# VH-VL binders against Chromophore lyase CpcT/CpeT (cpcT): the designs that were tried, part 5

Target 1, 201 residues: Chromophore lyase CpcT/CpeT (cpcT), of Paulinella chromatophora (Freshwater filose amoeba) (b1x536)
Amino acid sequence: MSASLSQLVHQLSARFNNQQQAFDNPPLYAHIVVNCRPLVHLLPGSLLIEQSYAMDPLKPYRIRVLRAQTRDEKLIIFSYSLSDEQKYWGSVYEPERMLKIEEKDLQAIEGCNYIVRKKNSNFIGEVEPGCRCLVDRKGVTTYIVSKFELTNKGEMRTLDRGHNPVTHEQLWGSLGGVFEFNRTTDFSKEIPYDWIEEWKK

## First folded at step 18 (VH-VL; from w2 with heavy chain Y109S, light chain Y31W)

Design b7
Fold by ESMFold2, last read:
Structure b7 (fold): chain C 201 residues (1-201), chain A 120 residues (1-120), chain B 106 residues (1-106)
Amino acid sequence: as target 1 above (201 residues)
Amino acid sequence: QVQLVQSGSELKKPGASVKVSCKASGYTFTSYDMNWVRQAPGQGLEWMGWINPRTGDTTYAQGFTGRFVFSLDTSVSTAYLQISSLKAEDTAVYYCARGFYGGYEEFDSWGQGTLVTVSS
Amino acid sequence: DIQLTQSPSFLSASVGDRVTITCRASQGIDWYLAWYQQKPGKAPKLLIYYASRLQSGVPSRFSGSGSGTEFTLTISSLQPEDFATYYCQQYNNWPTFGGGTKVEIK
């Protein structure tokens, strides 16, 4: 299982975009960049993730800290919000600014962790059960169904939907469908050797 | 609205071949994997495998690694199941069903089914 | 392969009854279990996935519970349109289906 955790963190440590999809389908897909980069000074498996529109890369619409770990023989990606998020916008492009993020700045987002399975050399993940990952969109609270597949070739597909917490009616996420990303930059060389050794123990 | 529309019923003799089609609409065809599921008359459901429309790669369940071939034509958003050297035991309804991660997934949309009858 | 055993294989019930169907897996499958409804001559319809998550458009009288090896589908107040055959499916690995539970009117 330590080999699978190391592989997951290596494959996540990258920049992705959906440029081909966005340019082939402009009415349906925004052009998105996803940066996911090791926070080398924090606990093993910690990654800064910034999601932005490609034209505005320094103003992400979502910034979080992820922490990939093995728990009870399962691969789990824990999700954390940052205190004062705007302070850290664009840090994923500047490792020296990433070093300013401290453990005390992280706040667990209840119900929003991903349960990950390795199938062959690919990873598939989905937000944990319980329908407790809540987000407000246009004044309506929804729980999120979110899925990803990450291939060993740097391809990533994501699907996100919002549902009514009481009726389970899908309220958003059907337009445009699945986002299809490709890796454009590999950050896996930044993974500390200490993390790899810790996972072997 | 997601729809999977399959070709009509087939009546075949043993030793013949059949090709069942499954035309998708209401979503981007290449965004989901396509599974095939068999149901013999009066019996339960049996997963046959899946095809990845992004790569063309196929996975066949145990027992379906010989005479059964999955294929697709992305230009018309259609998946195909071809069965060669038909046997009487191949008499069944064949369903297509989409999944986000091949067969490691719930199947949220199904075709209406295609009855293939094999008799002398 | 992961075998799923459904109980009962057949159930007779009246409109308004509470119905419970069980599905037992031969090994742990965490929460990777779905439930389907199939009416005669029709394709299966997804009701529940991830063990307990209700599919959009499915009435709230349907619910699922369980994890690991033991799972249940519950219909809190059976309606005329609920007379059908119900299947569980695991997707922790290559999918397998339970043998089905036919629910008929009494």
Scores: ipSAE 0.777, ipTM 0.904, lowest interface PAE 1.3, mean pLDDT 91
Fold by ESMFold2, last read:
Structure b7 (fold): chain C 201 residues (1-201), chain A 120 residues (1-120), chain B 106 residues (1-106)
Amino acid sequence: as target 1 above (201 residues)
Amino acid sequence: QVQLVQSGSELKKPGASVKVSCKASGYTFTSYDMNWVRQAPGQGLEWMGWINPRTGDTTYAQGFTGRFVFSLDTSVSTAYLQISSLKAEDTAVYYCARGFYGGYEEFDSWGQGTLVTVSS
Amino acid sequence: DIQLTQSPSFLSASVGDRVTITCRASQGIDWYLAWYQQKPGKAPKLLIYYASRLQSGVPSRFSGSGSGTEFTLTISSLQPEDFATYYCQQYNNWPTFGGGTKVEIK
């Protein structure tokens, strides 16, 4: 499992965008940049993720800390929010600002972790069961159904939908609405050697 | 409004070939993988494999690695199942079904099925 | 090569009854299990996936539970339109289907 965890963190440690999709399909897809970069001073597997529109890269619409770990023989990406999120916007472009993020700034987001499986050198992940990952959208509370596929060639597909917690009816997210990203920058060389050694134990 | 519309029933003699089509609408065809599932008369469901429309890669279940060929034409959002050297045992309803990651998923949309009858 | 065993193969019940169908996997499959309803001459219809998540548009009388190797589909109050064959399907690896449970309404 240590080899799969290391591979997952290496493949996640990158910048991705959907430029081809956005340019080929206007106005169906916004042009999105996803940056996912190691937080080398935090626990092994910690990554800062910023998601932004390409035209406004320093004002992400979502900033989180992820922590990839093996738990109970399962590959899991734990999700954390940050206290005072705006304070850290754009830090993914400035490693010295990333170093200011501390463990005390992280709040676990219960029910929003991803369960990850490795299939044919690809990783496929889905938000954990239980319908507990709640998101408010336009005044309505929904649970999120979220899936991703990440290939060893830097391709990433994502699917997100929101459902009524009582009736399970889909309230948002286009059926068949899938974002398709490609890797443009590799951050995997920033992964600390001691994380790799820890995973070998 | 996701729809998978398959070609009509076929009556064939042993040794012939058949090509079943599955035309997708209501979503971006290349965003999902296409699976094929067989159901012989009075029998349960049997997964046959899938095709990845982004790469053209195919995966065939055990027992379907010879006479069964998956293909696609992305310009018309259509997947195909071709069966060559038909045998009586190939008599079945053939379904297309979409999945987000090949067969490592639930199948949330199915075609209506195509009955292929192989009889002398 | 994960085998799914459904029980019972055949079930007869009255409108309004609570019915339970079980699916047992030959090895652990976590939560990667789906349930389908198939009526004669029709394609299968997804009811439940991820063991317990109800598909959009499926009546709330249907529910799923279980993890690992033991799973159940429950219909809390059987309706005349629920006469069908029900299949479980695992997708932890290359998918396999259970043998089916035919539900007949008295």
Scores: ipSAE 0.760, ipTM 0.902, lowest interface PAE 1.4, mean pLDDT 91
Fold by OpenDDE, fold request of step 21:
Structure b7 (fold): chain C 201 residues (1-201), chain A 120 residues (1-120), chain B 106 residues (1-106)
Amino acid sequence: as target 1 above (201 residues)
Amino acid sequence: QVQLVQSGSELKKPGASVKVSCKASGYTFTSYDMNWVRQAPGQGLEWMGWINPRTGDTTYAQGFTGRFVFSLDTSVSTAYLQISSLKAEDTAVYYCARGFYGGYEEFDSWGQGTLVTVSS
Amino acid sequence: DIQLTQSPSFLSASVGDRVTITCRASQGIDWYLAWYQQKPGKAPKLLIYYASRLQSGVPSRFSGSGSGTEFTLTISSLQPEDFATYYCQQYNNWPTFGGGTKVEIK
């Protein structure tokens, strides 16, 4: 489990881009950049994740802190929101700004953690069971259905949907299918040695 | 609207081969993996394996190696199941079904099924 | 392979009845269980996934619960169109299906 955890964090620690997909089919796929960068001064497995449109990378439409850990012999990525999150927008491009994030700034988001499995040397994750990961979009509350695949080839596939909490109908999300990202920048070398040693225990 | 449309029923003799098609529409074909599920007459569902439309990689369930071949024509968003050296016990309805990640996810869309009858 | 045992195999019920079908796994499958409805001559239709999530377009009278090795599908008020065979499926390992539960008219 520790080896898998280490591998998961290494593979997550990157900048991802779906440029090719967006170029090939603009109507169905927006050009998205996903940055997932280690928060080296926080507890092991902590990553700042920013999702942005490629044309405006410093204004993420989603910013979270992820923390990959093992719990009950499972790989779990815990999701946290940031207090006054706008303060940290684009900080993935300025590591010194990331250092300003403290543990006290993290607020656990109930129902929004990812349960991760390792299959065929790849990681597949899904938002934890239930319909509890709630988000408001344009004044409409939905629960998130989210899946991802992370390959050892540096590819990431994501499927994010918002569903009506009552009817369970999809209200937003991938229309054409899965977003397909390629790894464009590797941040895994920023993973602190102390984290790695901790995971070896 | 997601649709998987399969080819029509087949009647074959033992030893022959059959190729079932599954044409996908309403979504990006390569976005999901394609599974194949068999259902013998009056029996339950049996997972046969899956193919990755992105890479062409295939995984065959136990008992479905050798005579069973998954293939693709991505240009027409179609998956194929070929069964060679047909046996009477191959008589079944064959379904294609999409999943996010092979056989490790639920199958949210199914073809209408293709009956393959193997009889002398 | 993980074995799924459904109970009962056959169930007679009337319109309006509350129906519960159980699926038991031979080993822990966490929440990776789906429920399908199949009518004669038709393909299975996904009802519930991830143990408890209702598939889009499925009536709210259907619900799923459970984790680990015990799972249930519940139809709160059986409708005429609900007479069919129901299958559970696990996908924690290579997929396997339960033997099915045929819900018949009483």
Scores: ipSAE 0.905, ipTM 0.954, lowest interface PAE 0.6, mean pLDDT 96
Fold by ESMFold2, fold request of step 21:
Structure b7 (fold): chain C 201 residues (1-201), chain A 120 residues (1-120), chain B 106 residues (1-106)
Amino acid sequence: as target 1 above (201 residues)
Amino acid sequence: QVQLVQSGSELKKPGASVKVSCKASGYTFTSYDMNWVRQAPGQGLEWMGWINPRTGDTTYAQGFTGRFVFSLDTSVSTAYLQISSLKAEDTAVYYCARGFYGGYEEFDSWGQGTLVTVSS
Amino acid sequence: DIQLTQSPSFLSASVGDRVTITCRASQGIDWYLAWYQQKPGKAPKLLIYYASRLQSGVPSRFSGSGSGTEFTLTISSLQPEDFATYYCQQYNNWPTFGGGTKVEIK
């Protein structure tokens, strides 16, 4: 399992965008950049993720810390929010600011971990069951259904939608439903050697 | 509104070939993989495999690696199942079904099914 | 190859009854289980996925539970339109389906 965990973290450690999809399909798809970069001073597998519109990269609409681990022979990406999120906006572009994120700043987000399976050379992941990954939008609470596929060629497809926690009716999510990203920058060289050694133990 | 519309029923003799179509609408055809599922008369459901419309790559379940061929025409958002050298045992309803990553998922949309009858 | 065993294979019930169908997997499949309803001459319809998550547009009288190797589909108050065959499907790996449970109205 250590080889699969290392591969997952290597493949996640990248900048992605959906430029081809966005330019081919305006106004159906916004142009989005996803940055996912190692937090080398934190526990092994820790990644800062910032998701932004391409025109406004320093104001991400989502910033989180992810931690990829093996638990009970399962590949899991744990999801954490940051205390005082706005303080860290844009840090993914500035390694010195990333280093200021500390373990005490992380708060586990209940119900929002991803369960990941490796199939052939690809990773497929989905937010854990229980319908407990909640987001509030304009006074309405939804649970998130989120899926991704990540290939070893830097392709990433994501599906996100929100559902009423009581009725299960879909309240938001595009009709196409799937964002199609390609890797534009590789951050995997930043992965510390001691993470790789820790995973071998 | 997602729809998968399949071609009409077919009556064939043993040894012939058939090509079943599955036309998708209401979503971006290349965003999801297309699975095929067989149901023999009075029997349960049997997964046959899938095709990836982004790459054209195919995966066939055991028992379906010979005479069964999946293909696509992305210009008309259509998936195809071709069965060659038809046998009486191929008499079944054939369904297409959409999945986000192949067969490692629930199937949230199905075609109406195509009955293929192989009889002398 | 993950085998799914459904029970019962057949049941007869009245409108208003609570109906329970079980699906047992030959090995652990976590929560990667879906339930389908199939009416005669029609395609299967997804009811429940991820073991317990209700598909959008499916009546709330349907519910799913379980994890690992044992799973249950429940219809809290059987309606005339619920006459059908019900299938479980695992998708932890290449999918397999249970043998089906035919529900007939008395």
Scores: ipSAE 0.773, ipTM 0.902, lowest interface PAE 1.3, mean pLDDT 91

Design b7
Fold by OpenDDE, look of step 18:
Structure b7 (fold): chain C 201 residues (1-201), chain A 120 residues (1-120), chain B 106 residues (1-106)
Amino acid sequence: as target 1 above (201 residues)
Amino acid sequence: QVQLVQSGSELKKPGASVKVSCKASGYTFTSYDMNWVRQAPGQGLEWMGWINPRTGDTTYAQGFTGRFVFSLDTSVSTAYLQISSLKAEDTAVYYCARGFYGGYEEFDSWGQGTLVTVSS
Amino acid sequence: DIQLTQSPSFLSASVGDRVTITCRASQGIDWYLAWYQQKPGKAPKLLIYYASRLQSGVPSRFSGSGSGTEFTLTISSLQPEDFATYYCQQYNNWPTFGGGTKVEIK
């Protein structure tokens, strides 16, 4: 599990882009950039994740802190929101700004953790069971259904949907379905050595 | 809308070969993996394996190695199941089924099934 | 392989009845359990996935619960179109299906 955790964090630590997908089918897929960069000054496994439209990378439509850990023999990615998150927008492009994030700024998001499995050298993650990962989007409350595949070749596939908490009807999600990202930048070298040593324990 | 359309029923003699097709539409073919499931007459469902349309990689369940071959024609968004050296016990309905990750996700879309009858 | 045992194998019920089907796994499968409905001559239809999530388009009278080794599918009020065979399926390991539960008209 320790080796798997280390591998997971290494593979997550990157900039991803679906440029090819967006180019091939613009009507169905927006051009998205996902930045997942280690927060080296925080607890092991901490990553800042920003999701942005490629045309406006400094204004993420989603910003979270993720923390990959092992709990009860499972790989879990805990999800946190940031207090006053706007002041950290685009900070993935400015590591010195990321250092301003403190543990006290992190707020756990109930029901929004990812349960991760390792299969065939790939990682498969999905928001934990239940319908508890609630988000308010444009005045409409939905629960998040989200899954991803992370390959050891630098590819990431994601499927995100929002469902009505009462009727379970899908209210939002990409028309094309799965987003396909490729790694464009490697941030894994930023992973602190002390994290790796901690995981070996 | 997502559709998986399979080829028609087949009647074969023992020792012959059959190739079942599964044409996908309504989604990006290579974005999902394709599974095959067998159902003998009056029996339950049996997972046969899966193929990755992105890489072409295949995985066969125990009991479905050797005579069973998964293949693709991505240009027409079609998956194929070929069974060689057919036996009477191969008589069954064969389904293609879409999954996010082959073998480790639910099957959210199914073909209508293809009946393969092996009789002397 | 992980074996799934469904109970009962056959169930007679009337329209309006509350129906519960159980699926037991030979080992822990966390929440990686799906339920399918199959009618004669038709392909299976996904009803529930991840143990408790309702597939889009499926009536709310269907619900799933459970984790680990014990799971249940519940139909709160059986409708005429619900008479069919139901299968559970795990995907924590290589997929396996339960033996099925045929829900018949009483």
Scores: ipSAE 0.835, ipTM 0.936, lowest interface PAE 0.7, mean pLDDT 95
Fold by ESMFold2, fold request of step 21:
Structure b7 (fold): chain C 201 residues (1-201), chain A 120 residues (1-120), chain B 106 residues (1-106)
Amino acid sequence: as target 1 above (201 residues)
Amino acid sequence: QVQLVQSGSELKKPGASVKVSCKASGYTFTSYDMNWVRQAPGQGLEWMGWINPRTGDTTYAQGFTGRFVFSLDTSVSTAYLQISSLKAEDTAVYYCARGFYGGYEEFDSWGQGTLVTVSS
Amino acid sequence: DIQLTQSPSFLSASVGDRVTITCRASQGIDWYLAWYQQKPGKAPKLLIYYASRLQSGVPSRFSGSGSGTEFTLTISSLQPEDFATYYCQQYNNWPTFGGGTKVEIK
């Protein structure tokens, strides 16, 4: 399992974009950039993730810290929000700013962790059970159904939908539903050697 | 609205071939994998495998690695199941069903099924 | 292969009854279990997935519970339209289906 955790963090440590999808389908898909980069000074498996429109890369619409760990022989990606998150916008492009993020700045987001399975060198992940990952949209609270597949070829597919927590009716999410990203920049060489050694224990 | 529409029923003799089609609409065809499921008359459900429309790669369940061939035509958003050298035991309803990651998934959309009858 | 055993194979009940159907896995499958309803001549219809998540458009009288190796589908108040065969399916690995539970309304 330690080998799978290391592989997961290596494969996540990259810049991804859906440029081909966005340019082939301009009315349907915005051009999105996802940066996911090791926070080398924090606990093993910590990654800064910024999601932005390609036209506005320094103003991400989401910034989070992820922490990939093994728990009870399962791969789990824990999700954290940042206190005062706008302060850190664009840090994924500036390693010296990333170093200013401290453990005390992280707030766990309950119910929004991903349970990850490795299948044939690919990772497939889904938000934990319980329908507890809640977000308010358009005056209604929804729980998130979110899935990803990350291939050993650097492809990432993501699916996100919101559902009524009582009726389970889908309230948002595109009809096609799936964003298709390719890896464009590799950050895996930034993974600290001592993280890899710690995972071997 | 996701929809999988299969070709009509087939009556075949032993030794013949059949090709079942499954036309998808209401989603981006290449974003999901396509699974095939068999149900013999009066019996339960049996997963046959899947095809990945992004790569063309196929996975066949045990017992389906010979006469059963999955294929695609992405230009018309259609998956196919071909069964060669038909035997009486192949008499069944054949369903297509989509999955986000092959068969490691619940099947939220199914075709209506295609009855293939093999009799002498 | 992960074997799924459904119990009972047949169930006869009255309208309004609470019905439970059990699915046991031969090894741990976490929460990767779905339930389907199939009426004669029709494709299976997804009811429950991820062990307990209700599919959109499914009546709230249906619910699922369990994890690991034992799972339950419950119909809280059986209706005449619930005459069908019910199947469980695991998707922790290559999918397998339970043998089915035929529910008959008296």
Scores: ipSAE 0.769, ipTM 0.901, lowest interface PAE 1.3, mean pLDDT 91

